# Ledger of designs, part 25: VH-VL binders against Rho GTPase-activating protein 6 (ARHGAP6)

Target 1, 202 residues: Rho GTPase-activating protein 6 (ARHGAP6), of Homo sapiens (Human) (o43182r401to602)
Amino acid sequence: LSLNPIYRQVPRLVDSCCQHLEKHGLQTVGIFRVGSSKKRVRQLREEFDRGIDVSLEEEHSVHDVAALLKEFLRDMPDPLLTRELYTAFINTLLLEPEEQLGTLQLLIYLLPPCNCDTLHRLLQFLSIVARHADDNISKDGQEVTGNKMTSLNLATIFGPNLLHKQKSSDKEFSVQSSARAEESTAIIAVVQKMIENYEALF
Short names: E, the ipSAE of ESMFold2; O, the ipSAE of OpenDDE; V2, 0.75 times the mean of E and O plus 0.25 times the DockQ between their complexes.

## First folded at step 14 (VH-VL; framework fv_guselkumab)

Design m6 (from k2 with heavy chain D55S Y57S Y104S E105S; at its last look DockQ between E and O 0.55; V2 from the best seeds 0.00; counts 0 for: pae E 15.4 > 2)
Fold by OpenDDE, look of step 14:
Structure m6 (fold): chain C 202 residues (1-202), chain A 122 residues (1-122), chain B 111 residues (1-111)
Amino acid sequence: as target 1 above (202 residues)
Amino acid sequence: EVQLVQSGAEVKKPGESLKISCKGSGYSFTNYWIGWVRQMPGKGLEWMGIIYPGSDSTRYSPSFQGQVTISADKSISTAYLQWSSLKASDTAMYYCARTSYDESSSYWFDYWGQGTLVTVSS
Amino acid sequence: QSVLTQPPSVSGAPGQRVTISCTGSSSNIGAGYDVHWYQQLPGTAPKLLIYGNSNRPSGVPDRFSGSKSGTSASLAITGLQSEDEADYYCQSYDDSLYAYVFGGGTKLTVL
């Protein structure tokens, strides 16, 4: 549910990608870590940017959709958690454990409504992905392959794009962590905490 | 400096098991995929599979699915390729390679191990 | 048979320009996946030569260049030197196979 009591302000692209991946991508080993079709992803991006009613269906590659979601978040002019609140988010790690979640809740509340709603949707989605990281046995006794994407792994991928101080044009691709080690660690830790505690944060 | 050092040459008989290793250094081992590539004598390169040590996420080429097992021990920055039962046809040079990736490209192999020669003969 | 098709061999004299083609399909190069190139000197491990269609890693001379168009890619070597004698492989990804794929390799002989 949106934290905005009036309107849900999740970008259509984000919602569509999350829905598609929730439906088709949860058992994909290495989701978000596998290459995609540059051509197809670009085409999808353009369609969404033009306001075309794109329906992501089963025939769409989960890897393309995953890439689309990552790129969208990366390319935001202001990061989803905003540059303004960057330091505050990072500093939550310096707080006592008992105070961290409350402070995160407060900071999330300070986000623009659209960012807050988008973050909620994204964290919900990422938490679902993380829950499917390990191999499991279905209720029917069938082996279900885990996607191996833990909260930490997902935070590593998404964290630097969600929380940073650099302009979007200056962003270095950090799927294979090129960021400052210390800052990167903190960013990842904060985002991981949010993924793991998303239900408590909203 | 990024380096991948592989275990030494192996001489085996058909039916024997084998596990070869690839140790990475000079970079964050858990943040890069490691791939295995086979090269049979006088032949070309064949992608076998890839593993992300940070999550143990593994993918195999269809041709090698079920034929080999790829694993990693991140505590010692080492990736492994293993056979449960070797065949004569497994005779080849095996390379490990670090993969690099950007948002717009498929993975490439930017650093390679020196290779491990595996000879399987009766 | 390799998913990506390369000529088995090419040759050139020192100082000449040679090109090595890599032909794919709509499920790999044509799908928008980048092409990478590797050099394998005799008795050595492969080395990355070109990544992302046309980018050179540090240490690779500018006489090596890559390009991609449609379903094909090409490696060009200008000012051919004796040390360039090696096997060259293109590599991409195929989404129909869900696999990284190599070309069959091209043996370059410097005459």
Scores: ipSAE 0.020, ipTM 0.630, lowest interface PAE 5.3, mean pLDDT 89
Fold by ESMFold2, look of step 14:
Parts: C-alpha cells; structure tokens; sequence
Structure m6 (fold): chain C 202 residues (1-202), chain A 122 residues (1-122), chain B 111 residues (1-111)
C-alpha cells in the first residue's frame, strides 16, 4: 500500500454532492430539511446512474443536491454502516464514555474499504456543515449567516439513512411507537458522536 | 397524542408589542419544524415562516421577513410569534402547525394549533 | 392572484361527487413539488386531509382522494355528506418565491 498511490473509493455521486454543498451550501439555512424538486433530483440521479460525468455547478440548487445525497444513502442495498454491525454500533452507547470513541474506531475499521472511505468523506462534510451552524462575523466586520444545522440536526436526518435494521422511507422516520422511538434515539446518538469526533475516528 | 396549544385571544392597540405562544406536546418538540400561518378575516391561509426548535433555525416568507420574529423555548416546548409594533392590518387569526416531510418533497403541516385571534383596534 | 389557483366555490348534493382543482405553474407544482390538502370546517383550525399528492393520514375517509398531473392537482370527494361543508386549501412550494404557498381556498357547499 505505501509503495502504491493512495486511493480512496468514494462513489462519484457522494463526492460530487459533498463538494458542491461545501462550496455553495454552508450558509444555506436548513440545508437537508428544506424541500427539493423531485423532478430535478430524479434527473440528476439518472445521469449519475448511467455513468455520465455529471458536473454539479452553481446553477444546481443546493436543496436538490442535498436531497440527491440523502436519497443515495437511503437507497444503498446495505446501509453504509452495514446491517452486520448495527448492534455493535448501537451498543457502543452502553460503554463507559472513555471507551466509546476507541470502540467506534474499531468498528469503522471493520467496515468494507469502500464503506469506510465513503463514511470518511461524509463525516468530513457533515462536520464542516455543523461547524457553520452559528452566525459569525467575518474579519472585515460583516455578518456571515450560519446554516443552523447542528450535529444533532444532521444526525437526526442522516442517522436512519446510515444505520438501520431494515429499509425505511422518510414517512417511516417519524415516531410510530415507543420501540421505534428508542431505536431512533440510539441511532441518532451514535451518528452525532461520529460527526462531533470525526477527526479522532480517522 | 400530538397537540399544539396556542395562547388565548389578544386585543391590542396599534404600536403595542405582542408575543403569542404555541406549546407542543406528545412528540419530540426539538425534532420538528413549527410553522406559523396567518388568516386575515374572510381570507385564505398565508405561510409566515418556520422554526426548528432544536437549533432555533428560522426561515421567513419574503412577505413577512422583518415584520415578525419567530422564536422557541425548547425547555418548555413552546414556539413564539412576536411583533415589536402592531398595526391594525395585523388583525387576523394566527395558527401554528407542525411540519412533516418526505425527502425530495416539500413539507406539509400535519398538526395544527387551535389558533390565536389577534385584534388590533385604533 | 393566488400562486395556486382554486375555484372560489363548488357545490354538490348529498351522495354526489365533487372535485376541487388546484392549478399552479412551472415554478411550483410543475417543478415537481408535491401538493397537500387541508380542510377547514367553519370556526375551526385547518386539518390535514391529503399529503404527498394522494396519501391520506389516519382517520381521513377514503372518499377523499388526491391526484397530481403536470402543473395541476385535484381533490375528489365522493359520497358527499353535510359535514363536508368547509373550506379546502391546497398547498405546495414555489421556487421563485422561495416560499410555501397555499391556494386561495374553495368553499364547498353541500346542497
């Protein structure tokens, strides 16, 4: 490996969406929770699925690109964090706090290489979005609007797409019963910890 | 059971401030956007804006930007709509509503408060 | 001029079928945004009737149905009952306004 070029296996769709949103979406209030055009998102997805070199530019709506990314992760045949490791990821919450991060590192190491690389790219992106949640003042004194999407907000949206026992729709993400509510809370907590501690995990 | 309970009717004079409330119960208050909708007497529904109480993120309709303030206190599961200086034209029924959504779709309002009648008399 | 156009009123006799149209443009329904429907009984708050074009929430009778095609949507009510007398609103999202938009409302009268 050290004698060969380092290669990261991230789907083009994921990397393209993350790049576009890092460039154009970091100051977009409510990114990932505002509606998108189903028609435009379907067209973009079809272009990526056909292997066309899609270039996401400024004219592409950040909300459409955000929806495309969520849809791709939701539609994976096996969740990014894998069904095999579901219980292991959830059970890290039962460990003493000082052991949780190290155990998450080990579980990430057990992912297939493509899954690990994709998770790395995604968490890098989500950590950047979370760091831009609050309003701030630029060095020349002008207000810069934050996107208002905290690590908890992002984990709430992405958690069920990354870690679940069975495939679900957005309508099924709502609380339907106490058992589902507890599962959602645990999934959200694990993913939130990953976003907040991204650099320590990789 | 999901419920949104709004504060009672208000009678105010032009120039006065007002803050009306919407208390959510029976669900995780911080995990859903809350929208505000105006209905002027004899008229239809107008979207004013939304807030995500988990982060206090707000988005205003262009028609209401700068005219009202939307806020929330997640410790008591309550959203607010506020005017710094009421006008007679603010006389209307005001509803809060919880959003729900489908990825790649727009949002809809699945539960509504009972409404707060605001009367601004000169 | 509401962004989404609805007829101001419709009427029907008990047991009959009525439809309520909701006409938008390429910046809203035509851009692929879903249409949702609300019922407002006299003196009450709006209630969700149809979401995502055609889905009924729990407790809404199957005699209420929705559809969408092109830039328009339709709410159909069959087996009209006196308690259906209400105002009905469609709702979507508009890219040009960056806003959620409601139709102007349709008053249904049961004869």
Amino acid sequence: as target 1 above (202 residues)
Amino acid sequence: EVQLVQSGAEVKKPGESLKISCKGSGYSFTNYWIGWVRQMPGKGLEWMGIIYPGSDSTRYSPSFQGQVTISADKSISTAYLQWSSLKASDTAMYYCARTSYDESSSYWFDYWGQGTLVTVSS
Amino acid sequence: QSVLTQPPSVSGAPGQRVTISCTGSSSNIGAGYDVHWYQQLPGTAPKLLIYGNSNRPSGVPDRFSGSKSGTSASLAITGLQSEDEADYYCQSYDDSLYAYVFGGGTKLTVL
Scores: ipSAE 0.000, ipTM 0.512, lowest interface PAE 15.4, mean pLDDT 83
ESMFold2 (binder alone), look of step 14: mean pLDDT 92; pTM 0.945

## First folded at step 15 (VH-VL; framework fv_guselkumab)

Design n1 (from m5 with heavy chain S106H; at its last look DockQ between E and O 0.68; V2 from the best seeds 0.80)
Fold by ESMFold2, look of step 15:
Structure n1 (fold): chain C 202 residues (1-202), chain A 122 residues (1-122), chain B 111 residues (1-111)
Amino acid sequence: as target 1 above (202 residues)
Amino acid sequence: EVQLVQSGAEVKKPGESLKISCKGSGYSFTNYWIGWVRQMPGKGLEWMGIIYPGDDYTRYSPSFQGQVTISADKSISTAYLQWSSLKASDTAMYYCARTSYDMYEHYWFDYWGQGTLVTVSS
Amino acid sequence: QSVLTQPPSVSGAPGQRVTISCTGSSSNIGAGYDVHWYQQLPGTAPKLLIYGNSNRPSGVPDRFSGSKSGTSASLAITGLQSEDEADYYCQSYDDSLYAYVFGGGTKLTVL
């Protein structure tokens, strides 16, 4: 039987940010690593939190939208990959390489349905961003600037936001450098593997 | 104790190459940016660029893009600033700084090296 | 020229309060980018004094404070002491330059 997309449980904010960045941000050098306006991002977040119908349009900065997506994931009361499965996710790297993808699939299946759907949407988006990292030639023969954000770069940014032990209300957590302490390398490696193998996981 | 120790002063002639170093200790080297800041004699501070040693991502100030190379060797907790051909106008103090950031990519330089004086003259 | 404008110098007597301004524009401070402050004592490297507009890192006395309003920021130093004599720089991000920028610096003289 065919999949019914009506049953997918992806937060409107996540889906809206991903759509906007897929449309406007794939050629943006350093997307997710360029400064954004705190006040504009806060205003957008408040609009989504109030449940109003927010339309992210061309005049919205891709850097503000990128920051909004990161902020949402960081602020989740329980990380997207859950604190309960933290050790299980990082320990997949201890398995034989041939077992790692299959085990990741099983762990993803154990996520709450909303988390699983959201991860699906996010990894789809991140895999698209990574595929546009390098410069290339368009069908019209024009040079197309790559965004320079490899799967490793994206995992470095998103890994600690998706899988961590720290609470989002902690003052030190707002400073991303200190929030990336201990075990960041394992978390980054797991998320990098997810981005690079997106199709195989879903 | 966070510490950044830079390589010693350099006296060079125009056209020569140079690579100066910045060794970080007392913190997780791969979890912070390293920024490079120039201070010309008697002048203020200028941001040159940054590197994230954890994933080798490098970003340059537009004023310095193509003028210098920033790199890191995480196995020895060391960042580098490199010129392929020095000019007399490169005479300056060069600082490395450990760089903190937030989710909005607002950066600040929380610990600084002692500086490397580079003198380029005929 | 610096995108962030600071007065070239400021002076005060011991025990007094001084304020150092950092004036930006709609492409930096006015766009909602944080301001950070650095102290550079004579002959030394800069040192972080204030980050995120108003936060003091460990080891910075509470007589240093920062604030931001509109397109400008200020650093206040109360109970001025002779060891406060230094150059002070503000720093932010400018989205028209796509660069982190420092102010031109302010030389504080303790009279």
Scores: ipSAE 0.764, ipTM 0.877, lowest interface PAE 0.8, mean pLDDT 89
Fold by OpenDDE, look of step 15:
Structure n1 (fold): chain C 202 residues (1-202), chain A 122 residues (1-122), chain B 111 residues (1-111)
Amino acid sequence: as target 1 above (202 residues)
Amino acid sequence: EVQLVQSGAEVKKPGESLKISCKGSGYSFTNYWIGWVRQMPGKGLEWMGIIYPGDDYTRYSPSFQGQVTISADKSISTAYLQWSSLKASDTAMYYCARTSYDMYEHYWFDYWGQGTLVTVSS
Amino acid sequence: QSVLTQPPSVSGAPGQRVTISCTGSSSNIGAGYDVHWYQQLPGTAPKLLIYGNSNRPSGVPDRFSGSKSGTSASLAITGLQSEDEADYYCQSYDDSLYAYVFGGGTKLTVL
């Protein structure tokens, strides 16, 4: 039910994925937690990387598109929230609750413009996904299936890819094995808060 | 060392409820999935479902959806599999397994519990 | 009726090379989902043998190898030893069933 605004510096891949998933993926149970085809995702990624005008349509699997979005964010040379601001973002949790959102807002605006715009688009999208987590009855009296993806679930999935100190040369597997539980918890908490409060942050 | 220790063998009657447990140790319990796998006597392996203790997200095989409940208590690094009403056909070995994954949600079971034998008979 | 088809049994003499096939379809192996392999010794829990088509976990001898092509995967065991006598299962994901799926298992007998 959300309009797709034009963002100034949002990568085409990110915007295309979000648009596709907003259109076709909001009622998909387990979106971002269901297996995707490595082959199909690779093909899509290659097309985007070559600058091909890829149109994601209904025939494209929402799971593949979801994986493509995650992959892109993971593969960023610098994480979306940047390594430079990593500690600052984590330390927001040490602040009083009434100070946390204001500080997060300041940090967001310290991001490079492209990162800020991309984050805004992403958080907007994730908030929409989270709002469709539960089963509901439509205005027409029809049952609408929830996707079962809460803000916590989404933060768990995206958090480590958005905020981390990992060197660009490190493999994904090594990241999962080396991440400390406490650090992961903090990352997830920060990103969850951002998803839940994205309207106040921008 | 990564270990999964399951609760002991169970002997039950049809209609009874049952909850078996799987305790993980030697790793961060909240950062790995826990899967349950059934093996009926003399048969192969069947995936039942999976849970991520970090956010309690649970996914079931369509064949087991509504038949069992998977849960976890991360405070004690324990996952559970439970039945509200057992059937004779539930007689099997049940394994829990730590489940690794990649960003494409391809899962594999890298460490296994010793198994819990459940016998349901009149 | 397993989604992934394995031969019910294979056999070999000590020192020989044996292969176990895992045949899938366009909705699992052919769709680009990884194949994993497990070894189950008699009376024991399964053990991860191969993950991600061809990767060996720590402690698994290099005489075990996995490969994948098209809609099928294969587990190869070289220098067969008596302790290799076990059941072997392949595992993948099927996007038509929305489920992680196992092969029917293969009983390996060392002659």
Scores: ipSAE 0.908, ipTM 0.951, lowest interface PAE 0.4, mean pLDDT 94
ESMFold2 (binder alone), look of step 15: mean pLDDT 92; pTM 0.943

Design n2 (from m5 with heavy chain M103L S106H; at its last look DockQ between E and O 0.66; V2 from the best seeds 0.81)
Fold by OpenDDE, look of step 15:
Structure n2 (fold): chain C 202 residues (1-202), chain A 122 residues (1-122), chain B 111 residues (1-111)
Amino acid sequence: as target 1 above (202 residues)
Amino acid sequence: EVQLVQSGAEVKKPGESLKISCKGSGYSFTNYWIGWVRQMPGKGLEWMGIIYPGDDYTRYSPSFQGQVTISADKSISTAYLQWSSLKASDTAMYYCARTSYDLYEHYWFDYWGQGTLVTVSS
Amino acid sequence: QSVLTQPPSVSGAPGQRVTISCTGSSSNIGAGYDVHWYQQLPGTAPKLLIYGNSNRPSGVPDRFSGSKSGTSASLAITGLQSEDEADYYCQSYDDSLYAYVFGGGTKLTVL
């Protein structure tokens, strides 16, 4: 059974980024894999942190907004899926395939309300991005360029920032250097499954 | 120790196909990008493209888009650069490099292969 | 016609300080993209010298330093040694070209 979507506890930054990218970024090739301006991203982050009512508009680079979203998730004191539930999430992969989604759903319900709402919004957004990965023809017969970002790609990008055991004080570079390949694979697999089964989980 | 070992020098004729390789070792191959860089004789460095072996995402320089194909086999920690039809102008040294990055997708090449010399002449 | 402009050559005597400039634009260095530096000894593959504007990888002597300001970056070499004779390249990203870009390279000669 799915829960009604509740976004009342979604951070404004997350919701704003997702809305902007849904509006302007779905056809952007390589979204989340293209360079962003550290200067512009910093400025946006500072505005959000100061509580300024930032309106992300068309003039804002989708790449900067994408980076801003990633940065926010990375910088969370406790990862979105929490350190407490880390092992439980990873261990879902050891279950029989028919048991995995049910268990993931239970774990999601164990998240703090804000985390659950944020995860719901994020997975909804990522599932939409993944659906636009391939080139398609519109109903009007026009060619629509795919963004080339599959569920695997997105899980690879977001997984390590959503689910990890690293201390918040550790630098990103050190995280990349210290992460075990097996652990990374498991993290990516879990997050990929969540993206692909978003509708069943909520 | 991180190492990238590239395949040997190639001598080809125009119109021939070619696939050169780059094998990584001493690190988790699936957690780092692999980039290809061209250096024509007596010239500077040119970025060609990049691949993330973990998910096979590939990005090309606009100058090389459609001109070459970059791929990887993570089971043997090997990246590839290939041409369907070589030109004389493809004569150059080709380097593969492990590529590090941050969340802003600023990339830098921290370890380099020894290079593969490709000579294309009639 | 490199996106990043470097002087074609610089020279110095042993023990001296030399600087190599890397001039970009508002679409690369000026846009907030990091600059990296590489050393290429004659007949060898490039080697990472500086990453993230000013960071030194393990094994790189502290006599090498990088800086960035505005639309330009600079590599400084103090206590110049004969083994420093090489080509040096800066590298960044250009968001107008959607490409990682290198400077044209600078040949450093130790007199």
Scores: ipSAE 0.907, ipTM 0.952, lowest interface PAE 0.4, mean pLDDT 94
Fold by ESMFold2, look of step 15:
Structure n2 (fold): chain C 202 residues (1-202), chain A 122 residues (1-122), chain B 111 residues (1-111)
Amino acid sequence: as target 1 above (202 residues)
Amino acid sequence: EVQLVQSGAEVKKPGESLKISCKGSGYSFTNYWIGWVRQMPGKGLEWMGIIYPGDDYTRYSPSFQGQVTISADKSISTAYLQWSSLKASDTAMYYCARTSYDLYEHYWFDYWGQGTLVTVSS
Amino acid sequence: QSVLTQPPSVSGAPGQRVTISCTGSSSNIGAGYDVHWYQQLPGTAPKLLIYGNSNRPSGVPDRFSGSKSGTSASLAITGLQSEDEADYYCQSYDDSLYAYVFGGGTKLTVL
């Protein structure tokens, strides 16, 4: 008698990076915007690509893990939100504000199941990071330094890697022309809305 | 062409405030970092901090944290460097620079302003 | 004093080749952080020469080249010209200081 499992299709690298950063990086000022070692990130990526059982622990720099996550998303042959749906995602911004969220839900439904699961994991993680952006006071009166990474900051970093027409090199990560500036703004706005509303989308 | 034009030279006394400016043109102002670099008389270059005008995120060198304020007004494509109370040791040339970056947050300064000389003396 | 050490000066005759070193440590160049190079002509702002260890921006002649190995980087200038007389700075990131750092600078004298 066969077992009928429900599968969660999140790449191990993505889930491992998110778990590590949730555990070690939520109070790291400027997470995703601090320099990382190309050597260490390359080594980690090679270990994951070879299928080595990689366990991300406290000795792994949160900045290297942050870069690894960004690198994986940027290097996908088709971006997470797919080239096919690029125009549809961007055009949600042309809708009345009250229609935008529901339309995003429908577009997410159209994603391949692996992409949908991965997006869910990623948005959950990014929303947690954004909730730790501000300084706070703990229950016992101790100051807790925020990470300073708002939903807008995170969308600015992740947006172009989740939704783009063509894969770019590292040196093309920045927008280098005024024509790209307008596309980047739209992509960032879409991804920001997703981070802020992730529970309604899934 | 990409151009960064800084405000003119300043002569100040210790304790005075100052805000100098850096206006960018010829590129998408909100899609590049703006960095600030100090050069003391006869000395080398020192990184002070950066701002991303697209989302107003700032980062300071630990050596300058709390000593200056970096800000931007994207409606006029202008970044600022501010002191609330100048010291004689703030006498230097101050450059703004458009800053490119990669996925690993390695930064380089691809276009520079002409510099603003700040002199602080009694 | 600078975490990135450069020779204070180098010299060469027109047409010759010179190199300018940038020596770091395991917390910067040795940790895998890129090196960038800038030229500052007398009385002017710095100008980018090399980024990402070895890439030339548009408008920089191919007689300028950069390389990195171990904890050090090098800027090579071939076919020296009088207009190359300037100060040269390397730049990287140091992860123990959490700061972008410049070398102390090297004055290049032609002739």
Scores: ipSAE 0.819, ipTM 0.903, lowest interface PAE 0.6, mean pLDDT 89
ESMFold2 (binder alone), look of step 15: mean pLDDT 92; pTM 0.939

